# Designs tried in a protein design chat: VHH binders against q9xhz8. Part 10

Target 1, 326 residues: q9xhz8
Amino acid sequence: MGDTKVETISRLAQWRIENFGPCSFKKSDPFKVGIWNWHLSIERNRYLSVRLFPELSRVSKEQPPVAKFVLRVSNVGPNRRFYISPVYEKLLRTTDDCVWHVDSSFHGRFTIDVEFLDLKICPVNGGEASPVWPTDATMQSISTQTTLKCLSRMLEESILTDVIIHTADGTLSAHKAILSASSTVFKSMFHHDLMEKESSTIHIDDMSRESCMALLSYLYGNITQEEFWKHRLALLGAANKYDITDLKAACEESLMEDINSSNVLERLQEAWLYQLEKLKKGCLMYLFDFGKIYDVREEISSFFRQADRELMLEMFQEVLSVWKPV
Short names: E, the ipSAE of ESMFold2; O, the ipSAE of OpenDDE; V2, 0.75 times the mean of E and O plus 0.25 times the DockQ between their complexes.

## First folded at step 1 (VHH)

Design f7 (framework vhh_6fv0_2; at its last look DockQ between E and O 0.35; V2 from the best seeds 0.00; counts 0 for: pae E 18.7 > 2)
Fold by ESMFold2-Fast, scan of step 4:
Parts: C-alpha cells; sequence; structure tokens
Structure f7 (fold): chain B 326 residues (1-326), chain A 121 residues (1-121)
C-alpha cells in the first residue's frame, strides 16, 4: 500500500514503514546506491530481522558490493526509541549475507535507515576492489589529466611560446616558464642575463630536433614510454647539462632495466661519464658477481684501451671483493 | 674582447676548503649573470652555480647546496666561489663563464682557461 518505497540522499537510504504487524514479512522496492539496486527486508519472528542485499542482476553477480554501513530502526511519534546495529563491513551477494537481529517491540509505524560509510566494487574476475565515491586521489587524478592536456596543447599548438630552441638540425618553440620550473640552469639563464632575455633564443646544438622534442615532451608531460626508451641516452645528456635531476634519475632507472652482455660495457662508460652510481654498481655486479665478463671477452680489450684509469681501478676492486682467497 | 681568468685552485684534503676567483674584462660585468661550471677528467661539463648581475640571486646544483657560496664584486669585476666541505666528487677543472648553453653561442671565448681543483687524501 505504498510503504515499500525507499528514499535516498547522499549515503543515506531510509525506508518509512507505515503498517507492520506481528509475524509479518515486508520487502522494500529497489533503491539505487552506487552502481547497484538494493533491497531492505524486515521479518518479525522471535526478533525483528533486518536484511540488506543487492538486487540479483548481471551487475551484482559480476561486480558485487563490499559495503561498510550501519543500520538503524526508529519509531515515529512523541516517544522516540531507536536501535543501531554494529558497523558492518561485508561482501554482499545474497539475502543472507547481512542479517541484523533487533530485540525490538516495534510494530505499526517506524523507519529503517542504512548509512553507508564506504562502498566498493569487488569484481568476481579477481580484479582489485575499487571505490564508488570520489576520493582526494580521484580528484587529483582528474586534475592531473586536465593539466597534462593543457601542457600538451601549449607545446603542440605553440600557444604563446616565448623562446626558440636551435638544435643540430632544426628549431623548436617552447615556454621559458616551463623550462625554468624544470631546470635551475634554464631558470638562471632566463631570469638574470640581459643578453639571454633580449635574444629569446637558446642553443642545444648537441641534440637532434627529434631528441630535443622528446626532452620537451618529457617536460610538458606527454612523453610516451616508447619515445623515452628511444631517446634515453640523449635525454640523459640533456638532464646532466641542464641539471634536471628527476629526468637523470629516470634515465638511470631505464638503463638499469635491460643490462645485458651486449650493452653492459657501454652502460658502464655512460655511468662513469654522467656519475650514475646506481647504474655503475649494477654493471659491475653484472660483470663480476654474475660472472658475465666472459660473455664480453672480445669487447673487453677495446674497452680497457679506452677506459678511464679510475674506472679500471674500481673494476679491479670489484673483482677483489668477489674473490675469496683461502 | 671578453677575457675571463680563473685562479685559486689547488690540492686539498677531503673536508677542506678553497676559494676560487675569476677576473673579468672586456664587457660591462654588472649587467651579466655569471656562471661556474666544472669538468672532471673523462666526464662532461657540469653546471655548478649562477649569480645574477646585481648579486641578489644565486642558484646552485643540488649536490653543492650548503657547501658552496658564489659571490661577486662588481667594482673589481671579480667573481668568487667559496668551496667548503670538499668531496672527492668535486675534483674537476673549474671555469667561470659569461654565457652558458642557451645564451648566445657558448664558446671558449666566453669562458676562462680554468683552474684545477684536486681532492685527495
Amino acid sequence: as target 1 above (326 residues)
Amino acid sequence: QVQLQESGGGLVQPGGSLRLSCAASGFTFSRYAMYWVRQAPEKGLEWVSTISGSGGSTYYKDSVKGRFTVSRDNAKNTLYLQMNSLKPEDAAQYYCAKEWLGSYDYTESYRGQGTQVTVSS
């Protein structure tokens, strides 16, 4: 007779029951919270039994809710009484997953509240549980995506560019503000030199236009992993020259990922040239601790002929650290 | 026309101090930011510090912050780098420069001949 409707606001669902007798059962109409339609049911046997469950559907079967919630039953009128459940945190699939027994004499008119404290989607296919409601991380992610799109457009559409970069084989336009924010070297060049301020031009003659574009793509937040890997040596050189420490660290990490017999000597040289301590140690461990020096036998004589004396000393010290005299 | 002459380098123990000087001529010194850059044996050029024309703003490589102090005397056309708590990694040929990559063409005519800093025990 019209008392099966549940009203929702924010994280609250309220069912107003107008006629409930002894030894009775009543089930609510479906109500929407999150991605699910929900039901409440109430049954009077020895106790008042309140159940919360999702409506059986493909959504509830494949993406069942994990809910943290509190149930409340309260009467209406001049003498207000109420009962509150413990805080429940449950994966809800069936009508029996949440049953709350209340030692209550409520009959006739009363209300049932569900207050959701948290709500997550739990995929049956073994994916991770994901929140239904926005979090600070969600808002930060949305804001970050918007900012990256804006920066990408500034570069791709040359929106109010104020500096021209001359490379080995072409020119690029960029923004002094972005370069300065990313590099203390660029910041010092643009802010305190009258000649640099007047020319609005910088020279990066040791990079190709393609590699320099990869540097700009990194600084403007639109570089792909593929582009990064292709240009990582040129990016390392630029990061060292312009003191872009996060890029230099990223290049070192990238170069560590695929150390093998065909590149280890070149990477040891690069680590020495750019003072990459982590990569240097990785290369030395690969060669001496993992015994891979024999795989580079034909290249090692040429390497020794060209290697720095101090690097040769460090290689010898690594050999000695592995060698255990009896 | 532009001439830069560095001095003050030498051999020092780890943890020691050195003061580098750069005498500049051939341009209006107070109008230009000045740079300290270094090159260790078999390694690339590395930016160390910048000071504005007025001396009001200074910038440093992260690894030298708190240890190095750049200053200038515009009346004497002289640039200084005070180097404290020196580490083996600071051993390099040190150059002062009027231009750095990105301000006109960087050439040897815009930097001095350098002064050698050696850190050893």
Scores: ipSAE 0.156, ipTM 0.617, lowest interface PAE 6.1, mean pLDDT 83
Fold by OpenDDE, look of step 2:
Structure f7 (fold): chain B 326 residues (1-326), chain A 121 residues (1-121)
Amino acid sequence: as target 1 above (326 residues)
Amino acid sequence: QVQLQESGGGLVQPGGSLRLSCAASGFTFSRYAMYWVRQAPEKGLEWVSTISGSGGSTYYKDSVKGRFTVSRDNAKNTLYLQMNSLKPEDAAQYYCAKEWLGSYDYTESYRGQGTQVTVSS
């Protein structure tokens, strides 16, 4: 039967029916929209009932579509009449989830159009349905990813780099614009250099090439978690020196997450050095409130010998705060 | 005002040792990485070594690795450079340096007057 095919263009599906004849029911061939196959069916009783439903599949069962759509029924001929459904937004699982009743008596050729306005997929584990087609949010995401890839390439391939960074054990190329945009210190540095000496070279002698690469990776938006973890102390130093506040905060937060007996004293020292109040408090709490000072007894004497007097005072105050007299 | 004063330079034979010191004042010493740089006759200023503010990280010029050791005493606001196995090519005016305006460019850093190291047989 040649009139069961549904044609699709973009978000439109059209079912052309040549003759409904004496039939009371007709079902279309499957047609693909989004990630699902769909069917249309028509039933003629008192009204013409039009149904849109997904083809039964694993995907449709586990992740049924939430479709926003409009149906249109039109006759073919010189006296063209059309009927338009309301806008439906429905979760479609079965044939009966959406039924449009049309008061029309089309005896000849007519067309059924489905205009999909939106499609969403439900997560398997529950949650909010996500759009199948790009939205503004999706576009922003795509744009962001594209930009990050671009910046990454600029760094990796040294595309139109204009500054050479001399590190302790090597050199790197970067872009003054990126550095200046990321740090007021870098911006000031380049401005000053331009005023006095048009230099295309800067020296970061207190970082290794690898650590500096991690810094650049961060600034260019392509740093991995592994790289971050590996170099977070060096990054913290750089963040402090070059006034990269978001990086400094990220480092502090990271260091707060994995305080243990092997690192707490060092981290306390770093927290004090870089004025990381949250980390400092965390370390002090770890040592004194939770009593872990006893776990570092071998190291604590050496620490006390080298610690700043102000830090020691703070430590002592913390001890007093948790100390309960017998 | 930032003040840096180097000391400890002198004349040594090849293979000899020197310990340089740098007394720092006018800033929170422990918050800043410190640098050693040197300038040989008819040569430009070159980086020798860096130590982080905490002293936990140290960096060296390749030519001095294994021979030189940088250290610091933050309680005394003093930077050190232990130089062992000195070579004639190590002869230079040695400076301790602090960053200026956030720059790690040692050519624009605060420097002291320097201390002379001479290596000759």
Scores: ipSAE 0.000, ipTM 0.250, lowest interface PAE 10.7, mean pLDDT 86
Fold by ESMFold2, look of step 2:
Structure f7 (fold): chain B 326 residues (1-326), chain A 121 residues (1-121)
Amino acid sequence: as target 1 above (326 residues)
Amino acid sequence: QVQLQESGGGLVQPGGSLRLSCAASGFTFSRYAMYWVRQAPEKGLEWVSTISGSGGSTYYKDSVKGRFTVSRDNAKNTLYLQMNSLKPEDAAQYYCAKEWLGSYDYTESYRGQGTQVTVSS
């Protein structure tokens, strides 16, 4: 009774056994490490068997531990000897998932130690196990996610907003600091207003309320992929207009990903007009290097008649590159 | 250097139509999206419509959707706004612009002198 308790500190557990006979079985009281209660047990037949397992509960069934650990058995006395297990890394659901057979005999008084090197929570449905103990990367991720939640609340709840944006079909509230940090155009606007006369309104009449909200969602760090996809052309225009370089690049990359024969000529013209070099080269490669220009035969003559002369020169140069493979 | 000349405004009855034109010079017209904006006598500048350089994409303020149609002829360097079913609220000075930055109008040198649209009984 008095030798069933397991002492724990941080990632260590120690079970001191005062008297253990040649053929017997003992199970420790539960001890908590991580979110689980654990048991150690020992059994002697031909040799000593040590088991580590979580106490059966809703937690251990729904969120079983993946543990990386080392077991140690040692005797008590002036000539102490230690037997140390291999490093185990196992999903532990039942008593049978970890059995360590000690190749030695221990009688009477000895200790069993566990050192947990790593401990993760594994969902029953599969997926990635999550660590129990924080790391430097984990704390940075928590800090970042907390900041994004705060920014999302600032926008959603209009916390201390200081500018009203008048769009084509409604108004939005925002923060001059966020806009200015994201765009030198906005930064310049607000500094000019401070010099002449304070203003707390701006007009973005070429965007709908919904598309302007997508722009704000991007700037506050909470835009979804679906929201981006829905509004990417409006976002391209805004990013170009307000010199939001990373958003302009993201819109360009997205438009390159789904180039096809139904959109390539229009996208080439847009890439020329907004000076999107990567999208322009992608459209030229699609048309000429991959030969898809033959798929747009009905539209090509009108496109060529109305294309900018410098764009036509670049298209001709791309033809020559394909025609002269070297 | 940029020159924009609006025309086609005038007096019309409610429900009537007008077609505005904007002649552009001093820049490569087809390279730039173009804007229509308007200013009513007691109001600030208001965006009306945008058209891409190719003319393939058009955008409208909700209050004019279905009534106004923006178009361009890149061979003639001309921007158009067809205005149907005109309402008294559409009365304004109409401008075409090469660039539009909302109420912080850094594009004043990039728009014309405007053309007046008046809607009255």
Scores: ipSAE 0.000, ipTM 0.135, lowest interface PAE 18.7, mean pLDDT 80
ESMFold2-Fast, scan of step 1: ipSAE 0.024; ipTM 0.554
ESMFold2 (binder alone), look of step 2: mean pLDDT 82; pTM 0.839

Design f8 (framework vhh_6fv0_2)
Fold by ESMFold2-Fast, scan of step 1:
Structure f8 (fold): chain B 326 residues (1-326), chain A 123 residues (1-123)
Amino acid sequence: as target 1 above (326 residues)
Amino acid sequence: QVQLQESGGGLVQPGGSLRLSCAASGFTFSYYAMYWVRQAPEKGLEWVSTISSGGGSTYYKDSVKGRFTVSRDNAKNTLYLQMNSLKPEDAAQYYCARAPLYSSRFEGTHDYRGQGTQVTVSS
C-alpha cells in the first residue's frame, strides 16, 4: 500500500519511494523472505541511512537470521544513478545490526533493493546454522544419489562390461573406467595395455570371488554394512595392493570399533604390517592404558617371539609413557 | 622354522568322504589365516578353502561349496578339511598353506606350504 509497500520476487525485495524530502524518515511495511518478516527504513540527516531488520516476533527472537545480502539505491529516469553497498554477512536481531550510510543526492522518487545472496537460521539455544534455500550441497546430494543408482545398475545388470576379473575361485565382469578412476594401480595397468589389450582380462588370484565382489560393490557404491564387515580384512589387503586409500582408511576405522582381548594382538600385528597408525595406537592403548595386557599375559610371550623388533620397541615405549613411578 | 605337515589322504570311491589334517609348528598358529590348496596331475595349483585366524570366517571354491568344510583347533595347532560327496575331479595332491601375515585371511596366496597328501577318487 502507498509508498510503504515492498514487493518481493524470490531473493529480491524492492521498495519504491515516491516522495522523500530533507530530514525525512520512512519505514516499510513488512515483507516476507525466508521464514522472517522484514522491514526497511530510510532516514536522511547528514547521510541517507538505510536499515534492514527482521520484525520483532517469536520467530526472529528464537531463530534469528544470518543473512548475506547487498543493498542498492537507484533513481528512476533516463539517466540512472545508483549506489551499491558492500556485501554484508550479519546476524540480524535489532534495527541497529545493519545500517548503510550513503552520501546520496537522491530526493523525491527512487528505489531501494535488497538482494539476499544467502539466508540461514541461527538458533539462540545453540546448534548449527541451517540454510533456508536449496544450496549447491542440496543439488550435490540429489546428483550423488542418482549417480550411485546408475553405478549400482551397471554392476548388477552387467551393462556394457569391458573387463573380466579372474579370482581364485571364479570370474566377475566389471568396467575398466570404474576400476581406473578408483585405483591408480588399475589405471596404470589399463594405460600401459600390456596384457589387457586383446582379452580385456585381469587376475586377482589372491581374492575369492565373494570377497572380490565385495570390493566391486564398494567401488560401485552398492556395498552393505554386513558385506563390508564380513570382508573387511580381504578389503584391507585389496585397498593396500591397489592403492585405494579411502577404503584402507574405512577398514582401519572398522577394525578399531571391536578391539577386544581375543583379537587385540592380531589387530596390532595387522596394524604394524599395513602401517595403520590409528589402529596400532588403539591396540597399544587397549593393552597398556586400559590394563588389558593382563587378559593376554599367556599369549603375549608367543606374540613377542614372532613380532617385529621395531613393533616390540614401540610396545616398550608405550609402557614407559603410561608408567607412573610413584 | 615354519613347518606344515598334511595327513589323511588316500583312495576313496566317488561319493565317499575323507578328513584331511594339517599339523602346524614353528609359528603362532592362531595369528594366521590358513588355506587348503590342491594340484591335480597336469594342472596348476588351485585354491580350495580359507579359514580365518580365529575360525569365525570360512571361504570355499564354488565347486566344493556345500561338500567341503574347513575347521581349525588353535589349541592343538591343527587345521582340518572334511571332504564329503567326493567326485573324480577332486582327485589331487592337497596342501595346507599359511596365508601371508601382510595379507592375513586373503584367498589364493601363501608364504609357506606343506609337502601335501594325495587324494585319489576312483570307481
Scores: ipSAE 0.000, ipTM 0.119, lowest interface PAE 19.3, mean pLDDT 80

Design f9 (framework vhh_6fv0_2)
Fold by ESMFold2-Fast, scan of step 1:
Structure f9 (fold): chain B 326 residues (1-326), chain A 122 residues (1-122)
Amino acid sequence: as target 1 above (326 residues)
Amino acid sequence: QVQLQESGGGLVQPGGSLRLSCAASGFTFSDYAMYWVRQAPEKGLEWVSTISGSGGYTYYKDSVKGRFTVSRDNAKNTLYLQMNSLKPEDAAQYYCAKHGYSTFEPLWSDYRGQGTQVTVSS
């Protein structure tokens, strides 16, 4: 019946051996998985030696496979006995790159199966190995993009909005579910036992409509870097007020990126007000470790007259730390 | 990343009983079918039993049907094999193994633990 043919389905290849004796060798017909033609070979001495290798071609030379796979040898019948290889993960170029030695009692009729768990192209000209089949990372990326498009459309087209936000200079429509998932404070505000009849309104009077739209764009996953940079102080205030921890951290990192002599005292005051430890330390380092305090000599006097006493104490302690002999 | 640890093996007389356990970690246990496989000295791995992720489906090798019972506790991430009426031919190193594809199929196992030894003799 031809025991050199290999049947394939999806990521599986199966070679049915009909008659195999001791001290024998057989090589399969080529079979296609991914972009390569493959061969299996078997040889019996003391052990059954199973080999998996790509057929030598321009494709296998220029784009050799990196394969993660399992080999199995099994008898035919209802009382199945089988031998399974370790999980291999190898760059396969030659007939000797994958050899599996099995202490098998199989003779005559049995099957050899290959299960490819992962398969990548490894270009000879350098570059990174690229997957032949979708990976978890690939599917997560596609899923994330689909989800972001859906969330963006929900906000942009006002699809089934259930809350109205009154800002300082206008109104916006949003979704209680998105707000509640993003903020424990919003979740508490929408607690069903505290909702009065016709109370589907929240007030964010300390934000402009434009800044509040930037907050919603962040929560719905479609904020741009330009919008974030423009509104980062308003977003910081909102993140602090509504306990949006990741946004608060992002704002702090952004504010540390452009510390300079014209803004360092304001940034230090903001860091104190919102308890931003990294930004506070960054401002203190800028002023005292890098000696920039002399660039703000005239402004520092007015700052000291308005600054919190405890902040002034921390500044003094930093001065003492920097002047300490080493 | 997947870690499996078998226990409960020992020496037992023919006709005796043993209960094997397998502690699993590193994956969502309830999403995967689990296998018990065994290996006697100088023999290959032999499939013994399969249980689906929910525990709703079980399969057994013909020679152990009616004697062995596989079960699982998904809250504890633990797999069990109750072995009754043990025979000398049941003597082997017993391994638990995880299915690779998150589907119920008694064909493939891509992970197994270090095993627990079962000896049957007088």
Scores: ipSAE 0.000, ipTM 0.067, lowest interface PAE 28.8, mean pLDDT 79

## First folded at step 4 (VHH)

Design g1 (framework vhh_enristomig)
Fold by ESMFold2-Fast, scan of step 4:
Structure g1 (fold): chain B 326 residues (1-326), chain A 120 residues (1-120)
Amino acid sequence: as target 1 above (326 residues)
Amino acid sequence: EVQLLESGGGEVQPGGSLRLSCAASGSIFSIYAISWYRQAPGKQREWVSTITSGGSTYYAESVKGRFTISRDNAKNTLYLQMSSLRAEDTAVYYCARVGYSSGWDEFDYWGQGTLVTVKP
């Protein structure tokens, strides 16, 4: 019979009832929305009861739906009447999780619509609920992936490069637009030259070709974690020299991640040299608030012989802030 | 907010020397890369020199060896020492922190300019 079939388009499901009498019950054929098969049922006694529920399966038991939806009942006559449910937002497992009571005497021919406003997978293992349909975040993720592929292609295939970088041991080709968008120094240097049609040259003689390639990989969005970790000190130096503020911050965060007794004094010196306030405070906290200075007793004397006077003053001030004479 | 104010401009003979100063106020000067730009009558504004927070210096090819950029972070002041001045150096000189308008944490700051005239 044709009156058990539910038609779906996007987030809308519609069930056309052709013949429904008093004290009747009907259940729809299964219809697919998201990863689940769904049923609608309709029952009349004192009032019309409409139910929406997922078909019992492994999927619905292990990954039950959290659905936000509206139900609508409409007649198909010259005197059209309709009823709309409240907006429901529910975890749906059983036939009783969504029951809508309509104070209506609809009989014979009418339609039942389900409009899904949102739909999420809620794993029973305690994982986070995940959306079924694209969101702004999903579209931005796809767009970002496409943009990164384009930037990687520009660098790897040297598409319309307009600047040559001379390093300590080789040359690299790049784009003034990317450098200027990433560095206030390059933006300043190229301010007049951005209107020129011929390639410019720049010298980064204090970096190897390999380290400078890591810098470009960062700016073009294709640097790996291993590459970043390997070159992070060279990248920090470059970020400081060329005022690449986001890279400088990324290097600081990376250096904070692995503070330990074997590197804390070197990290503190680097934080001082490159004006990395978060890393400096982290090193001072590690040494004095966590009492780790006793793990570097032998190294601290050598450190004090080579450290800047202002840095030693800050270390002394940190000791005084922690020291409380009984 | 950062405010930049240039001083030290004037008239000088070819081959002469002049020192420009730029006083910064409002925010932390020492964390910024600061630049000098110039604009000659009827020409585009051109970059002259940049000094980073760490003291790294960069110069336009036309001024390399003749101009020296320096900073005093304790006084929040930027300097441009100009020597062996030529008629082509005649311009209004601007102190600038050039940033980005994309993102709420980056901004452009420009001074009012100071006129340098090299008389023939």
Scores: ipSAE 0.047, ipTM 0.579, lowest interface PAE 7.6, mean pLDDT 82

Design g10 (framework vhh_enristomig)
Fold by ESMFold2-Fast, scan of step 4:
Parts: sequence; C-alpha cells; structure tokens
Structure g10 (fold): chain B 326 residues (1-326), chain A 120 residues (1-120)
Amino acid sequence: as target 1 above (326 residues)
Amino acid sequence: EVQLLESGGGEVQPGGSLRLSCAASGSIFSIYAISWYRQAPGKQREWVSTITSGGSTNYAESVKGRFTISRDNAKNTLYLQMSSLRAEDTAVYYCARIGYSSGYDEFDYWGQGTLVTVKP
C-alpha cells in the first residue's frame, strides 16, 4: 500500500519515499526496533520536517525509549545528495520530542534513514535506564555466567584434573591452574609442576573432605550460602594458610553478622588467631560498649586461662577506654 | 621494587645444618608471601617452602620435618633453617616472591641464589 513501509535491519531503519509533493504530509507504517513500534513522519512547510516517535501503547507509556540516533535524508538519483542530522540523544514520548528540520528542496523520490547508535528502556516509575542492545557491562555479565558454568562443570565432572588432594578423611581431584590462580601459595607449590604438566598430589591433612570440598566449591564459583555458612571457620583457616585474601575477608564479614553471647568469646579468639581486626573490634564493642560482658560471666574465667596475654591486655585497655573520666 | 639477596650457603657434611637468609629491599616485605626454591645440577627448579604474610608455612614433602621457614618483618628478612642435610639437598637455593594478581605488582622477583653443597 504505497510507500508507507519501513524496512529494518538490526539498528537501521529505511523509509523509501516514492512521491512527495509540495505542502505534503506522510506518516510511515509502524516498524519494530527494540521493544517498541516506531513511526517516521515527514511534513513540508518552510522546511522538510522529519519526526521519529514511538507508537502510543502501554509499552511506550510505561517504558519509554531513550534513543541515541542519526537521521539521514538522501536522493536516489545519479547525483546523490544527502543531509545528515546531528547525533540526537533523547527521551522519546510524543510526536514532538524529535523534530529535525532539513533545509532542503527534496521533492519526489528520496529515502529517510534512522541509524540507532544506542537504545535504552527508561521506566516512568523511577527505575534505572536499561540497555536494549549488548553493552560492555551486558557482555561482561554473559561472559561471567558462561565462565562460572565452565568452572563448575570442570569440578563436578572432574574434567582433566591434574592434582589429587589428600584430606584428613578422603581424597578430592582438582586443577593446578585454578588453585594457582586463586592462591600465591598454591602457585608457588606448583611452579615446577606447571612447567612439566604432570599430575601431582598435595596434602591438606588439616581439613575434612567435606570442608575441603567447600573450599573447592568457593574457588570454582559454585559454593552455596548454606555450605559457606556451615564451613566458614574451616574456610577461614584455609584462606589464612593458603593466602586467599578475598575468602578471608568474606569469612570475617560472615562472622560479624551473628555475634551473640554464646559465640562472642570464640569469635574474639578466632579474630586474634587470624588477625581479623574488624571482627576483633566488633567482639570488643559487643562485650564492653554494649555491656554484654555480664552475659558471658560463667565462661570468661575459662576463656582467660586459654587466651593470649596480649589479647587479655587489649581487653583490659578496651575497658579503660570505654569508662573514661568525664 | 623488590630486590632479594640470599646468603648463608656453603659446604656441610651429611647430617649437618645450615641457615639461609634472604634480605628484601625497596618494598613492603611484610605484605607478601615469600618462597624458597632450589635447583640441583642437571634438574629443574623445585619448590621448597612458602611463608605467607600472616606467617603460615607450607613445605615440600621432601623437606618437611627437616627445614623450617621463618620471617622477620622488622628486618625485612626471610630464613630457611636446614637440618639433617642429605646429599640430595645439594642445590642452588633461591628466594622468590611470586606475583599472580592483576592488581598491584604482578611481577615475579627472584634472588641470585646461594649454593649449598652436602659433601660425601
């Protein structure tokens, strides 16, 4: 039906005008780009006015487009003339949000191109704008999900494992490359073996098979919150021994979340043993600043018999700090 | 910049003891895990021991119970106490900081080595 059809390929839309006379107005058929149906319109008064706008719908009202685009008008004759708009970046709600005035005498046959450089959904309910097409952030997210699936598969299916781990009560198979990438200690241990590409054996006799499996699940990116919480003290010990700094920090944060009267003395001892300053400060504040020391009255004497003298000194100094002379 | 310099090597009888030292300069020694490696004549370099910034120690099975790694952060010095030395311990011993973080200072640093000879 005439020349109202717009052809689209990916981010480009082209409207071919076959016959446009003086004092004319034309509106295109809807064309789909992104989640929206779009229209182009042309109107000749003093200027040729080109408009780009989304079709009025629930989608365009609730999730209007923020579009970055260029408009082009060109003839189809042997002497090709063209006019290119500035780059527009606009929130498009109405027919008047994008109007391009072309200072041209184009009559008869010409084409109008829209090239979308970027396109985002902007919810009217105050949500954040989200991209329609892949961005660096979108590609990073997809790539990350793919990598995590591959690592999980390598561990779960024992794909080309090259190291056997002997734990206190069983054995596990793993990859030298993953261990070395996660730990400078494991990298140092395997430096010679990585050059030779032969299978190796390591001993982690201070961990159970179950806790060591939790460590591997963390390193391969498939640990659950429940497994982390269950094994966080064993994971803390491993993180300290094998210099896995991010795991050590994660364990410290986890242990901060549930400080109470039944665990505060044990948490303080762990914080001292592993040099966890944030957890140590949290335990000391719980005991002395919140006045919870009375709740551990029965346990405190036993704790003092086992605790390091330097830790006891810090506890005493904290008491003195809290009860300053006015 | 990290520079590592080993010392304390020499000749010793089987069953004897030696203490190796590694002096670090130009950097914050206390934040790094540091390792000992050795290379025997005609063999590839092998890992001996690592001590983390927090003081945790790991040893190769061949030296466990005979060698002790330690550090003095105030002196920026790493030590390897070797006891019950055997002919197979004859090697050039290297101090190394192995980097593998894409963060600050990714480079591996190696010392020049110190020769330990266990005489027949």
Scores: ipSAE 0.074, ipTM 0.616, lowest interface PAE 6.9, mean pLDDT 82

Design g11 (framework vhh_enristomig)
Fold by ESMFold2-Fast, scan of step 4:
Structure g11 (fold): chain B 326 residues (1-326), chain A 120 residues (1-120)
Amino acid sequence: as target 1 above (326 residues)
Amino acid sequence: EVQLLESGGGEVQPGGSLRLSCAASGSIFSIYAISWYRQAPGKQREWVSTITSGGSTYYAESVKGRFTISRDNAKNTLYLQMSSLRAEDTAVYYCARVGYSSGTDEFDYWGQGTLVTVKP
């Protein structure tokens, strides 16, 4: 007896109503779009009121939809008349979050279309909104995953390696093209060799095989956070030596995250050695603006005996910036 | 941006020495790796030596032990000390910062070159 079924095609849902009279109410069967089951309802009192809402479930409560959509009411007769809603963009939780009032003369046989222009999952637990359908960001993500898989295979399976790296305690194989694309130093060194068919050899004698593998894992896009954290000082040294600026910046950011009284003087020395301005300023702020210099009183004398004179001058100038006016 | 200008080239006898200089503009010289390249008549440019911002040095096999690259960040100057010069070292010598078309390492910067002639 009922005309409650909604047909769906991707972003489009259509509800065919066979008989709708004055002072009537109808609610559709649930229909699936995205991760939610949805309902349409229609009610005629003073106005024809169309509602779109998600079905009550754990999914709709914890991950409610933010939807951008248009509603359309059309007759099914030979003389087609239609009404189109404004574009709605709303967080939808209840039956009252979207109500569209339409020409009340429209009754009998007609269709209600919902066209979703955009649809996002909005977690209640403070997660970021994520799209349901492919976007430029989605395509970039898929492309990135394919590229990272390719690069990981090249390294793991030694596919057409053309350079041998001798480390302090072992040997690794790699690709001149990847090294040159990642390092201005390697680009310069291999400038004449990029069209050569013979394998080249490079020496990275100041890195262990394990640390150098972490460097390659970074360059080939498969390094883990744990590996990065474990090797970040060796990676900083390598980034400085081979002019890998993005890696050098990443190491600096990592070293900024855990400044404390047990490491601040060593971090300041590292910041000076590798010309890490952000880390240097962070260490100076920790010592003088946060007043933590009193926690390192005994260590600071040995630090000053080995520190660069210009660094000591910068430390003194930082003290003067927080000193009481004369 | 770094602008590079080479000097110190000239004629020298085999076994002689020359010191090339490369003057760079701007206060950011100290953060760049900078290289020496050379180009002999009728040949493509070949890499000679690189020095990183941190002072790490690298040399082509043909010049290793004979050439020394150094930098003076206070003077924004790169040097190439050449000793035991051979006829095959005859070339125009360029200093260069080799970079990329994207990211923080954008574009190549090349000097005008300085001619070194080692007589037979």
Scores: ipSAE 0.041, ipTM 0.586, lowest interface PAE 7.7, mean pLDDT 82

